# Ledger of designs, part 34: VH-VL binders against Translin-1 (tsn1)

Target 1, 220 residues: Translin-1 (tsn1), of Schizosaccharomyces pombe (q9p7v3)
Amino acid sequence: MNKSIFIQLQDQIDKEHSIREKLTAEVDLLDEKLRVLQLLLANCEQNLENQEEILEALEIIKSKTRGLAELASNFPYYKYNGVWDRSIQKVVYLYLLASWTGRLDKSLRPTYSLLSLSEVGQILQVPVFPEESTFHLSIEQYLHAVLSLCSELARQSVNSVISGNYHIPFEALNTIQKVHSSFQVLSLKNDSLRRHFDGLKYDLKRSEDVVYDLRIHKLV
Below, E stands for the ipSAE of ESMFold2; O stands for the ipSAE of OpenDDE; V2 stands for 0.75 times the mean of E and O plus 0.25 times the DockQ between their complexes.

## First folded at step 20 (VH-VL; framework fv_tezepelumab)

Design d4 (from c1 with light chain V97Y; at its last look DockQ between E and O 0.59; V2 from the best seeds 0.00; counts 0 for: pae E 4.5 > 2)
Fold by ESMFold2, look of step 20:
Structure d4 (fold): chain C 220 residues (1-220), chain A 122 residues (1-122), chain B 108 residues (1-108)
Amino acid sequence: as target 1 above (220 residues)
Amino acid sequence: QMQLVESGGGVVQPGRSLRLSCAASGFTFSDYYMHWVRQAPGKGLEWVAEIWHDGSNKKYADSVKGRFTITRDNSKNTLNLQMNSLRAEDTAVYYCAREGWDFEAYYYFDYWGQGTMVTVSS
Amino acid sequence: SYVLTQPPSVSVAPGQTARITCGGNNIGEKDVHWYQQKPGQAPVLVVYYDSDRPSWIPERFSGSNSGNTATLTISRGEAGDEADYYCQVWDSSSNHYVFGGGTKLTVL
């Protein structure tokens, strides 16, 4: 080792590329499992026979998330977190959805309730608010996941009417309303969060329209 | 039928000012983040400015910061660009663009006007 | 500011597949959007978020993004596909929108 400075710079470039490739490969495997779970949960309101598939997918995702956390903790968090940020956001979202729909085994909250960031971290066995700059679930990931949940609840509210489950639209509206009011007290200076939150009004309107339709038809 | 119609382009001398306007119709204008994007003759696209749906926040490319001001009037469904201290480098077609929104999908331009030409020449 | 690099031109025979690349440092960590611009016309969105299409864009247009390269793929190229194509991202570090330099597609 007594290399010239330019050879050392090239070596560092190669190392960083190798690190990103390793992390990306793990994230790609996680994303494949997230896609499977997303499909299962999108169709779960009428299909109770898929519960074992959902539980299996949740355990695989938890295992892969912990594996990613162990790998990522060997490297500076803020240098590489862009590799997994959106995928971990989706992990949080799908756990929120699984809990809300009653499909998450040993959830810390009853059906139709939101898990907190701390509760998601506890269930996944991944840190939140770490003292050290290690892999963790971020506040921004959680807030985006909550907003994504609201969009999915609005969509499922429509489908639940078709299947004759009229309770879900009311629970969806209640959740979306609570999220809307809770976000109003936040100072959202983060550009992406503000844009995501601005879209919540569409989910709220769609959910309100479904409940309005149900009230009109029940009065006849 | 959605429309974005730019106006106010023309030929001006360097150092002068010009105000562009964009009239929006066929959608709820006050729901959308709006942008100006420009294209110099024979060149590529360059983002110029952004304004949030309620007008509360604005962002500018470094090349125009301090000289250009983006504004909107949601009661008239109009987007404006006040361009001061114009330079030859500002010569371009200026497009009014709407930022799209689709389930976590934002930061892209889903609808564009036909543009208005600004020429800065002595 | 973040830089996107596109080849200045790409040529394909009619009926063949065109691939237009957009290079950027770690672009696979960003969401890439693509626009088509025909001469004298405004840009039109053809792909967003790497691989999604607006409903009016034919399935012949597809996209991918990994590592340092995003790619717009146009299957079964037609004369009507002749245009300039731009990639675009939002860069979180600068809070700016960045376009590639554009690629002129020719269908011979």
Scores: ipSAE 0.360, ipTM 0.765, lowest interface PAE 4.5, mean pLDDT 89
Fold by OpenDDE, look of step 20:
Structure d4 (fold): chain C 220 residues (1-220), chain A 122 residues (1-122), chain B 108 residues (1-108)
Amino acid sequence: as target 1 above (220 residues)
Amino acid sequence: QMQLVESGGGVVQPGRSLRLSCAASGFTFSDYYMHWVRQAPGKGLEWVAEIWHDGSNKKYADSVKGRFTITRDNSKNTLNLQMNSLRAEDTAVYYCAREGWDFEAYYYFDYWGQGTMVTVSS
Amino acid sequence: SYVLTQPPSVSVAPGQTARITCGGNNIGEKDVHWYQQKPGQAPVLVVYYDSDRPSWIPERFSGSNSGNTATLTISRGEAGDEADYYCQVWDSSSNHYVFGGGTKLTVL
């Protein structure tokens, strides 16, 4: 047995570790900004005065995402995607939320609709649907993000009632219903995604309950 | 009030079988992934098995794979663990646990039963 | 297999802050959950998703996770906090739920 083989293996281990550390450092920076934006978007209907801060956060996140994409493009995607998957999922989620709530731009006009993966890619200026093992927004990341959006919409639906915005629950329910229907036709192979989808039924029920309560109280 | 109540524990000889049961109440049982987690005397927690909400998927720890079978009856709000070919190292308090779900958070156990003691000894 | 490492014991004086660590390779990329187990009782979830806390758990309990170390922080330690504490993750590679070895917290 050639002892040199083990030395080579150790070198590879060290190299991989170094790469992961570099990527993690970038992701950590991104995560910090994501937390800021998440807080800003937590109650979108309650404060429109923070729009400038939201737009700034969106731009920073876009920049950092692109920076990460550039760095990550130097390495095999499948080997290191675990470092950024969750964070990128969150990026997509927050952009979906911003768009849905009309906070993506200066128009302040809610769309109450979902950006497509392609549209998100275009906004972030990162590739989607690549055949190459380079950095990209994956279908799985997008689908997770959509599910996360539904959970958030259900949550905000409740909050909107408290704030007197009684139309939001209906829009939320409509979106969640559409997502639910759409996912049912998908052949999901990823266990994590399947599990996440299983949670959607809870969000749907929550949203339905909110709308029901509004109706029985004759608020709508 | 959510409640999980284990039963079926006892003393058995090596090689024998035992069936544990967990009765769930206070929540929609069929909506949740359920688990068995065990703890040997004076030792730490060890995950044993998982079953999906509709029973469509089951997972086992390597230590029990091929010997234990996790099942559920959603109509009766019951979780079961069939333990075959029991070994001394299977001696533990066995807990049924609900997998929590809160928005993006999963893969944690938010509710636990009181546990049932299984002793495997000659 | 993925391994979580906890110190066997941690001691803190009443009113002081206890910190229990959970080490794991790139654990910062995972979601870490924490459980409290008092003698003769079942485990109780105290922190989940690194830093989230059930509503019935006191704010004295908090969590953080970064790099190779997750930390459960218990501020203003009380005698009632004496228990074993376990960290837990889900390992995607093995599809296993992994617990740390547990840490016995003593409030002196």
Scores: ipSAE 0.068, ipTM 0.688, lowest interface PAE 3.9, mean pLDDT 91
ESMFold2 (binder alone), look of step 20: mean pLDDT 93; pTM 0.954

Design d5 (from c1 with light chain N95H; at its last look DockQ between E and O 0.77; V2 from the best seeds 0.00; counts 0 for: pae E 4.2 > 2)
Fold by OpenDDE, look of step 20:
Structure d5 (fold): chain C 220 residues (1-220), chain A 122 residues (1-122), chain B 108 residues (1-108)
Amino acid sequence: as target 1 above (220 residues)
Amino acid sequence: QMQLVESGGGVVQPGRSLRLSCAASGFTFSDYYMHWVRQAPGKGLEWVAEIWHDGSNKKYADSVKGRFTITRDNSKNTLNLQMNSLRAEDTAVYYCAREGWDFEAYYYFDYWGQGTMVTVSS
Amino acid sequence: SYVLTQPPSVSVAPGQTARITCGGNNIGEKDVHWYQQKPGQAPVLVVYYDSDRPSWIPERFSGSNSGNTATLTISRGEAGDEADYYCQVWDSSSHHVVFGGGTKLTVL
């Protein structure tokens, strides 16, 4: 075999590494913004005065996500998606949470419902579903995000009780129950997703317990 | 208090079989993925096998595939490892380990048994 | 197969900070877990999900993961920290759990 072939291979390795570094740099910037939004949305029912900050964070994340999408579209999706999958999953999760809690826009009205993958794609202005080799929001990312939302809702249910918001646990339970039922009809192929779904049982139980406690204490 | 207790280790000749067992207590066994991990004397940790919470799926390291079988009985809170066609290189302390779960964190082992020693020698 | 590379040994003086590295191709894209194993004992989880820590593990233990290297950091090293430390990941290609070769930490 020609020695030049190895040189070409090394060049390819270096190129791939360079691409990953570029993508990682963008993802790191995105992750920083995600942390900000995550903090803002944590127990957000207790503070409506931070809505401007939330909206700003959402816009920044949208911009960063779109920028990443543009950059990533230059490369094969399935070769490099490992660089951004987790972060994009978090993006979707936070937008789901913002929508659920009524913090996605100026209305400040909770919907207590789930945005669809298509709706999230529309909001972020990024492609969804296509089996194309370019950047897109995947079904798996969305499903992970939904499960993450359920975990967060279970968590916030407890905190909402402490804050005297006794309606939140019921809405959370309703959402988690629906998600649980919906996932049961899915044929999941991803091992990580299956594991994540298995965790939903705990979230469901947690939410049920919160509602039960509210009832026995005559708080609702 | 969560506990994992391995048993069934011993000395066997090459080509023989051995069955290991792990008794679980202190948690809902049927909710957790379980694993076997082994460690040869003076060596590092080596993953051996995985079984899903309901036993619906099993995975093996290449080094043991076709020879070892992982099973579980959730009614008895027991994890098992059937080891056939044993080789000298299978000599190790065998640990049962519970796969932890924390939000989006998976594929880590939060609880381990004390281990049981398996020695394969002629 | 996916491979994790650890230094065979690391030495630190009491009260100093120990750093144990775990190298792997694009390991920063994976979740890294760390275990401590003292002589004659079973491994104990000390860090999971790159940087999370079980509640019973001291805050002196921390983790980071980026690029091709994950790092376990043990601040204010104590004699009791002498042990073997293993990094671990799950490989999505093979669907296997993969351990590093282990690092022996000595506190001198």
Scores: ipSAE 0.529, ipTM 0.827, lowest interface PAE 1.3, mean pLDDT 93
Fold by ESMFold2, look of step 20:
Structure d5 (fold): chain C 220 residues (1-220), chain A 122 residues (1-122), chain B 108 residues (1-108)
Amino acid sequence: as target 1 above (220 residues)
Amino acid sequence: QMQLVESGGGVVQPGRSLRLSCAASGFTFSDYYMHWVRQAPGKGLEWVAEIWHDGSNKKYADSVKGRFTITRDNSKNTLNLQMNSLRAEDTAVYYCAREGWDFEAYYYFDYWGQGTMVTVSS
Amino acid sequence: SYVLTQPPSVSVAPGQTARITCGGNNIGEKDVHWYQQKPGQAPVLVVYYDSDRPSWIPERFSGSNSGNTATLTISRGEAGDEADYYCQVWDSSSHHVVFGGGTKLTVL
C-alpha cells in the first residue's frame, strides 16, 4: 500500500477536525449572545427600560457574525455551512424582530415593518447574493426567520393585550396576513421549510382571535 | 381527547398483503405530517414511511420501498399502510406516529398509537 | 445511509446520574430527539431539538449535542426511569428518519 497516501488522508482528517472545532467554538459564543437577545426581545413589550441592553446585544451579535464570516471565508462554504446554519437563521430572525418592535437602532424600516433579506445583509454587512460560494445569508435562512417572526408576533399579540397595548395585535395580524399571502405563491419543496410554513395557519388564527376579541369587547 | 388507534394487524404468510389503518381523533388530522414506525420483537425502532399533511409527498425506508404504500384520507381522519410482498423481516409492531411542531423544531414524534402486531410466518 | 450508535445498556444506582450516548458522524449539525419506551408500551418523547423538553417531562431529563456525540442525561435516577431509550434524527441527505439501536437503562 502507498504510505504517503494514507498519511495525506490522516492529515486532511486532522485539518477538517481542527476547522470544525474553530468554527464551532465561534458559533457557540454567538449562540450565547443570541439566547440573551432572544430573552430581552420576548419581554420587550413589558420592559421599556431594557433598550440599552438590546442595543448592546445587537451590536455584539453583529460583531460576532462578521467575525464568523471572516473565519468561514477561509474554507469551502458548502462543506462547513452546517456548523452555523441554525445560528445564522436565528441572527436573521432576531434582527427582524428587533426591527419590527422598534428596538433596532438605525433600522432601514419603521416599526411594524419587515426588513428584506437584502436589508438584513446591509445592516449586518454580510453578502446575500454572492457571485462565488462565499459566506452569505441564504434565502432559506431568511424565509425560516420570517416564519419564526410570525410565531413570535402571534405570541406577543396575546401578551400585549394584558399590558394594555391594543395596537400591537392589529399590526401583528397585518404582518402575518401579508407573509401568508406572499408564501402561497412560492413552490416549497424543501422538507423543513414546507413544515415551517404549514404551521403559519396556527399563528394566523391565534392573531385573528385576539383581534376579534378586542373588537367584540370594544377595546378598540 | 387525542387518540391514534391502529388496526389491521395479524398473521400472514410470506408474499401476501396486509393493509393497516390508523384512526385519528381529538386533533386536526389534516394539519399533521404522519409516519409509520415499526419495531420487530425484542428489537429497536425502525422508521418505515412518511406522508405530508396533504398527501402530496411520501418517503419510504429502503427496506420497504416499492412494496409498501402510505396513504391518508383527511375526510375520514385515517392513515393507511398497504403492505405487499410481505417478508419474514417485516414482522413487527407497527406504530402510527404524529410529527410534532414547535417554534424551531421538526421531525420528532410527539404522539404515538399503541401499535398493531404484524406477523409474517410460514 | 446515516447511522446512529447507542450502547446496548447502561446501569445506574438510584439517586445517581445516568448518561446515555448517541454517536453519529457530525451529529452536532443535526437535531437530536429522544424517546423513552417501557415494556409493552409505545415510545414517549422526552427530549427534542437536542435539549428541549415537553412541559410534562421533569427537568431531571436533559440533553446535549456536540461534535459526534449527543447525550441524554437523567439526574437523580429512579426505578420509574427503567426503560429503553432511543435517539433519533432526520438526515437531510437521504430525507429519512433514523433511530439509534436503543439503550436499556437499568436502575438497581
Scores: ipSAE 0.349, ipTM 0.750, lowest interface PAE 4.2, mean pLDDT 90
ESMFold2 (binder alone), look of step 20: mean pLDDT 93; pTM 0.952

Design d6 (from c1 with light chain K30Y; at its last look DockQ between E and O 0.80; V2 from the best seeds 0.00; counts 0 for: pae E 3.4 > 2)
Fold by ESMFold2, look of step 20:
Structure d6 (fold): chain C 220 residues (1-220), chain A 122 residues (1-122), chain B 108 residues (1-108)
Amino acid sequence: as target 1 above (220 residues)
Amino acid sequence: QMQLVESGGGVVQPGRSLRLSCAASGFTFSDYYMHWVRQAPGKGLEWVAEIWHDGSNKKYADSVKGRFTITRDNSKNTLNLQMNSLRAEDTAVYYCAREGWDFEAYYYFDYWGQGTMVTVSS
Amino acid sequence: SYVLTQPPSVSVAPGQTARITCGGNNIGEYDVHWYQQKPGQAPVLVVYYDSDRPSWIPERFSGSNSGNTATLTISRGEAGDEADYYCQVWDSSSNHVVFGGGTKLTVL
């Protein structure tokens, strides 16, 4: 065997490691900001005074997502996309939640509505259906994000009753029902996505129970 | 309260077959992805097979593909493993394992049976 | 398929902290789960999703995962913690579940 060939292979291994380290560092910084926004949106019904903080967090996350997209576009998408897949899924989820709760400035949809994958891409200024294998938001990331939204809406539905906002439970149930019906039309063969969808029935049940309790006690 | 009880283990000669069964109780069996995991004497854990909650999809480790068949009967709350063309290296304790669910966390085993021993020896 | 590497054994004095490592190429991109197995018993889940703990597992058990190493940390080690510990991932490229080789923890 030619030892010069193995030196060349080692150089490629080192290069790939360096690329992953750089991408991971950017993703770690993004993840910190995602945690901040997630906490702000989890309490947004109870804290109307935090709108400026939410808008600032959204803009930071958009900027970091765009920076990651620019960096990642220099490299083969499918070789490195595992580095950011979970984090970008969370970005999509939080934008869906911010829009649904009326906290996303200049949203393309009214409160209590879902942004489409294309609309999320437009807002973030990130490709959705690229002609080439470059950084983009994937269908799977969007579908996971929609399911995560439903779980959060069911949770906020419960909490909104405690705070006396009886409109939220009905809007949450309506959204979860529409998502449930839409997903039944899909052929879910992806192992992870099928597992996530299987759990939607618990969110639906929880949301239905809240609305049922409100009607039984004539609070609506 | 929750129980996974394996049965069907024993001593068999190479080339023969065995059928393992796992009886589930204390939870809604048809909601869960189920697995078989084995452990050779004195060795580590080795994943064997997976079946989806509705039985519509199955996965196998390369070492058993084509020889083992995982099945389930949700009306009887049972998981099965048909093991054909058994080899000495299939000698192990076989565990029935339930895949847990915690919001967006998957692919971990939150409940295990006590196992049934399969010995393949001349 | 994907390989997880664990040290064969770790020893700690009672009351000290044990750290059990699980190595894998880019394991930080995987969700790592940990099991405890005492002699003659079935495995028991102690950590899942890198760092989450079932509510019945003492908070002395914790996990982390970044880069090429996941770590199970057991604070204030007790004789009752003596067991084999296995790390585990699901590998999306093969659609296979993968276990590490196991680490025997001794407390003396």
Scores: ipSAE 0.427, ipTM 0.788, lowest interface PAE 3.4, mean pLDDT 90
Fold by OpenDDE, look of step 20:
Structure d6 (fold): chain C 220 residues (1-220), chain A 122 residues (1-122), chain B 108 residues (1-108)
Amino acid sequence: as target 1 above (220 residues)
Amino acid sequence: QMQLVESGGGVVQPGRSLRLSCAASGFTFSDYYMHWVRQAPGKGLEWVAEIWHDGSNKKYADSVKGRFTITRDNSKNTLNLQMNSLRAEDTAVYYCAREGWDFEAYYYFDYWGQGTMVTVSS
Amino acid sequence: SYVLTQPPSVSVAPGQTARITCGGNNIGEYDVHWYQQKPGQAPVLVVYYDSDRPSWIPERFSGSNSGNTATLTISRGEAGDEADYYCQVWDSSSNHVVFGGGTKLTVL
């Protein structure tokens, strides 16, 4: 074996490392903004005055996501997607949450429904369902995001009761039930996704319990 | 109180078989992924096998694949490990471990049994 | 196969902060979990999901993960913290759970 082959291999290793570092740097910036938006959307039904900050955060995240998409499109998707998968999943999750709670735009009207993957792609101006191995929102990322949304809805359901918003638990339960039913017909191949879905049972039960308690106390 | 209790360990000769069992209590056993992890004397932890909550899927470390079989009986809250063609390098304390679940966190072990010692020697 | 590298031993004086590292290629892309094992006992989960902590684990225990290194931090080290510590990940490529070699923490 020619010694030069090893030199070439090392060069490739170095190149890959450099690419990962560049991608990671962008993802880190994105993650910082995601943390901000996550905090803003936490218990967002209690504070409508932060809508401007939410919209600003959404736009920044959109911009960062698109920037990442452009950068990532220069490289094989499945070689480097591990760098951004979780972050992009969180992006999708937060947009789902914003839409569900009516914080996605100036209307401030909750939809209590799920954006589709295509709709999220359209909003973020990022490709979905590509045939080529370029940057895209994947089905797995979307499904994880939906499950994360359900967990958050269950959490916010409890908090909404504390704040006197007694309709939220019902909407949350309805959404979680629909998601649960929908996932049951899916042939999931991803082990992590299966595990995440299994956790949905707990969220569903939690949501049901909240609604049950409301009924017992004659609050609804 | 959640508890995992291993049993079935002992001293066996190479090439022989041994069956380990783990009795679970204090939680809904059928809801959790279960694992076996072993530790050779004076050595580190080594993952051995995984079984899904409903037993629909199993995974093994390369070192034990084809020789070990992980099973579970959810009606009895029991996890088992059938060990065939045992080797000296299989000598270890064997732990049953529950895979935890917390939102998006997976593949961690939140509860462990006390372990059962398996010694393979001629 | 994916490999996690830990120092064999770390020493800390009582009341000081101990840091145990876990090295792995792009480990920052993984979820890292940590276990404490005292002599003759089973492992105990002390940190999971890089930085989350079970409710029964003291706040002195914390975790971080970025780049090629995950770190378990034990503040205000006590004699009772003397144990072996293991990092752990799940490697999607091999579909295996992977443990580090373990680090013996001595409190002197």
Scores: ipSAE 0.596, ipTM 0.839, lowest interface PAE 1.3, mean pLDDT 94
ESMFold2 (binder alone), look of step 20: mean pLDDT 93; pTM 0.954

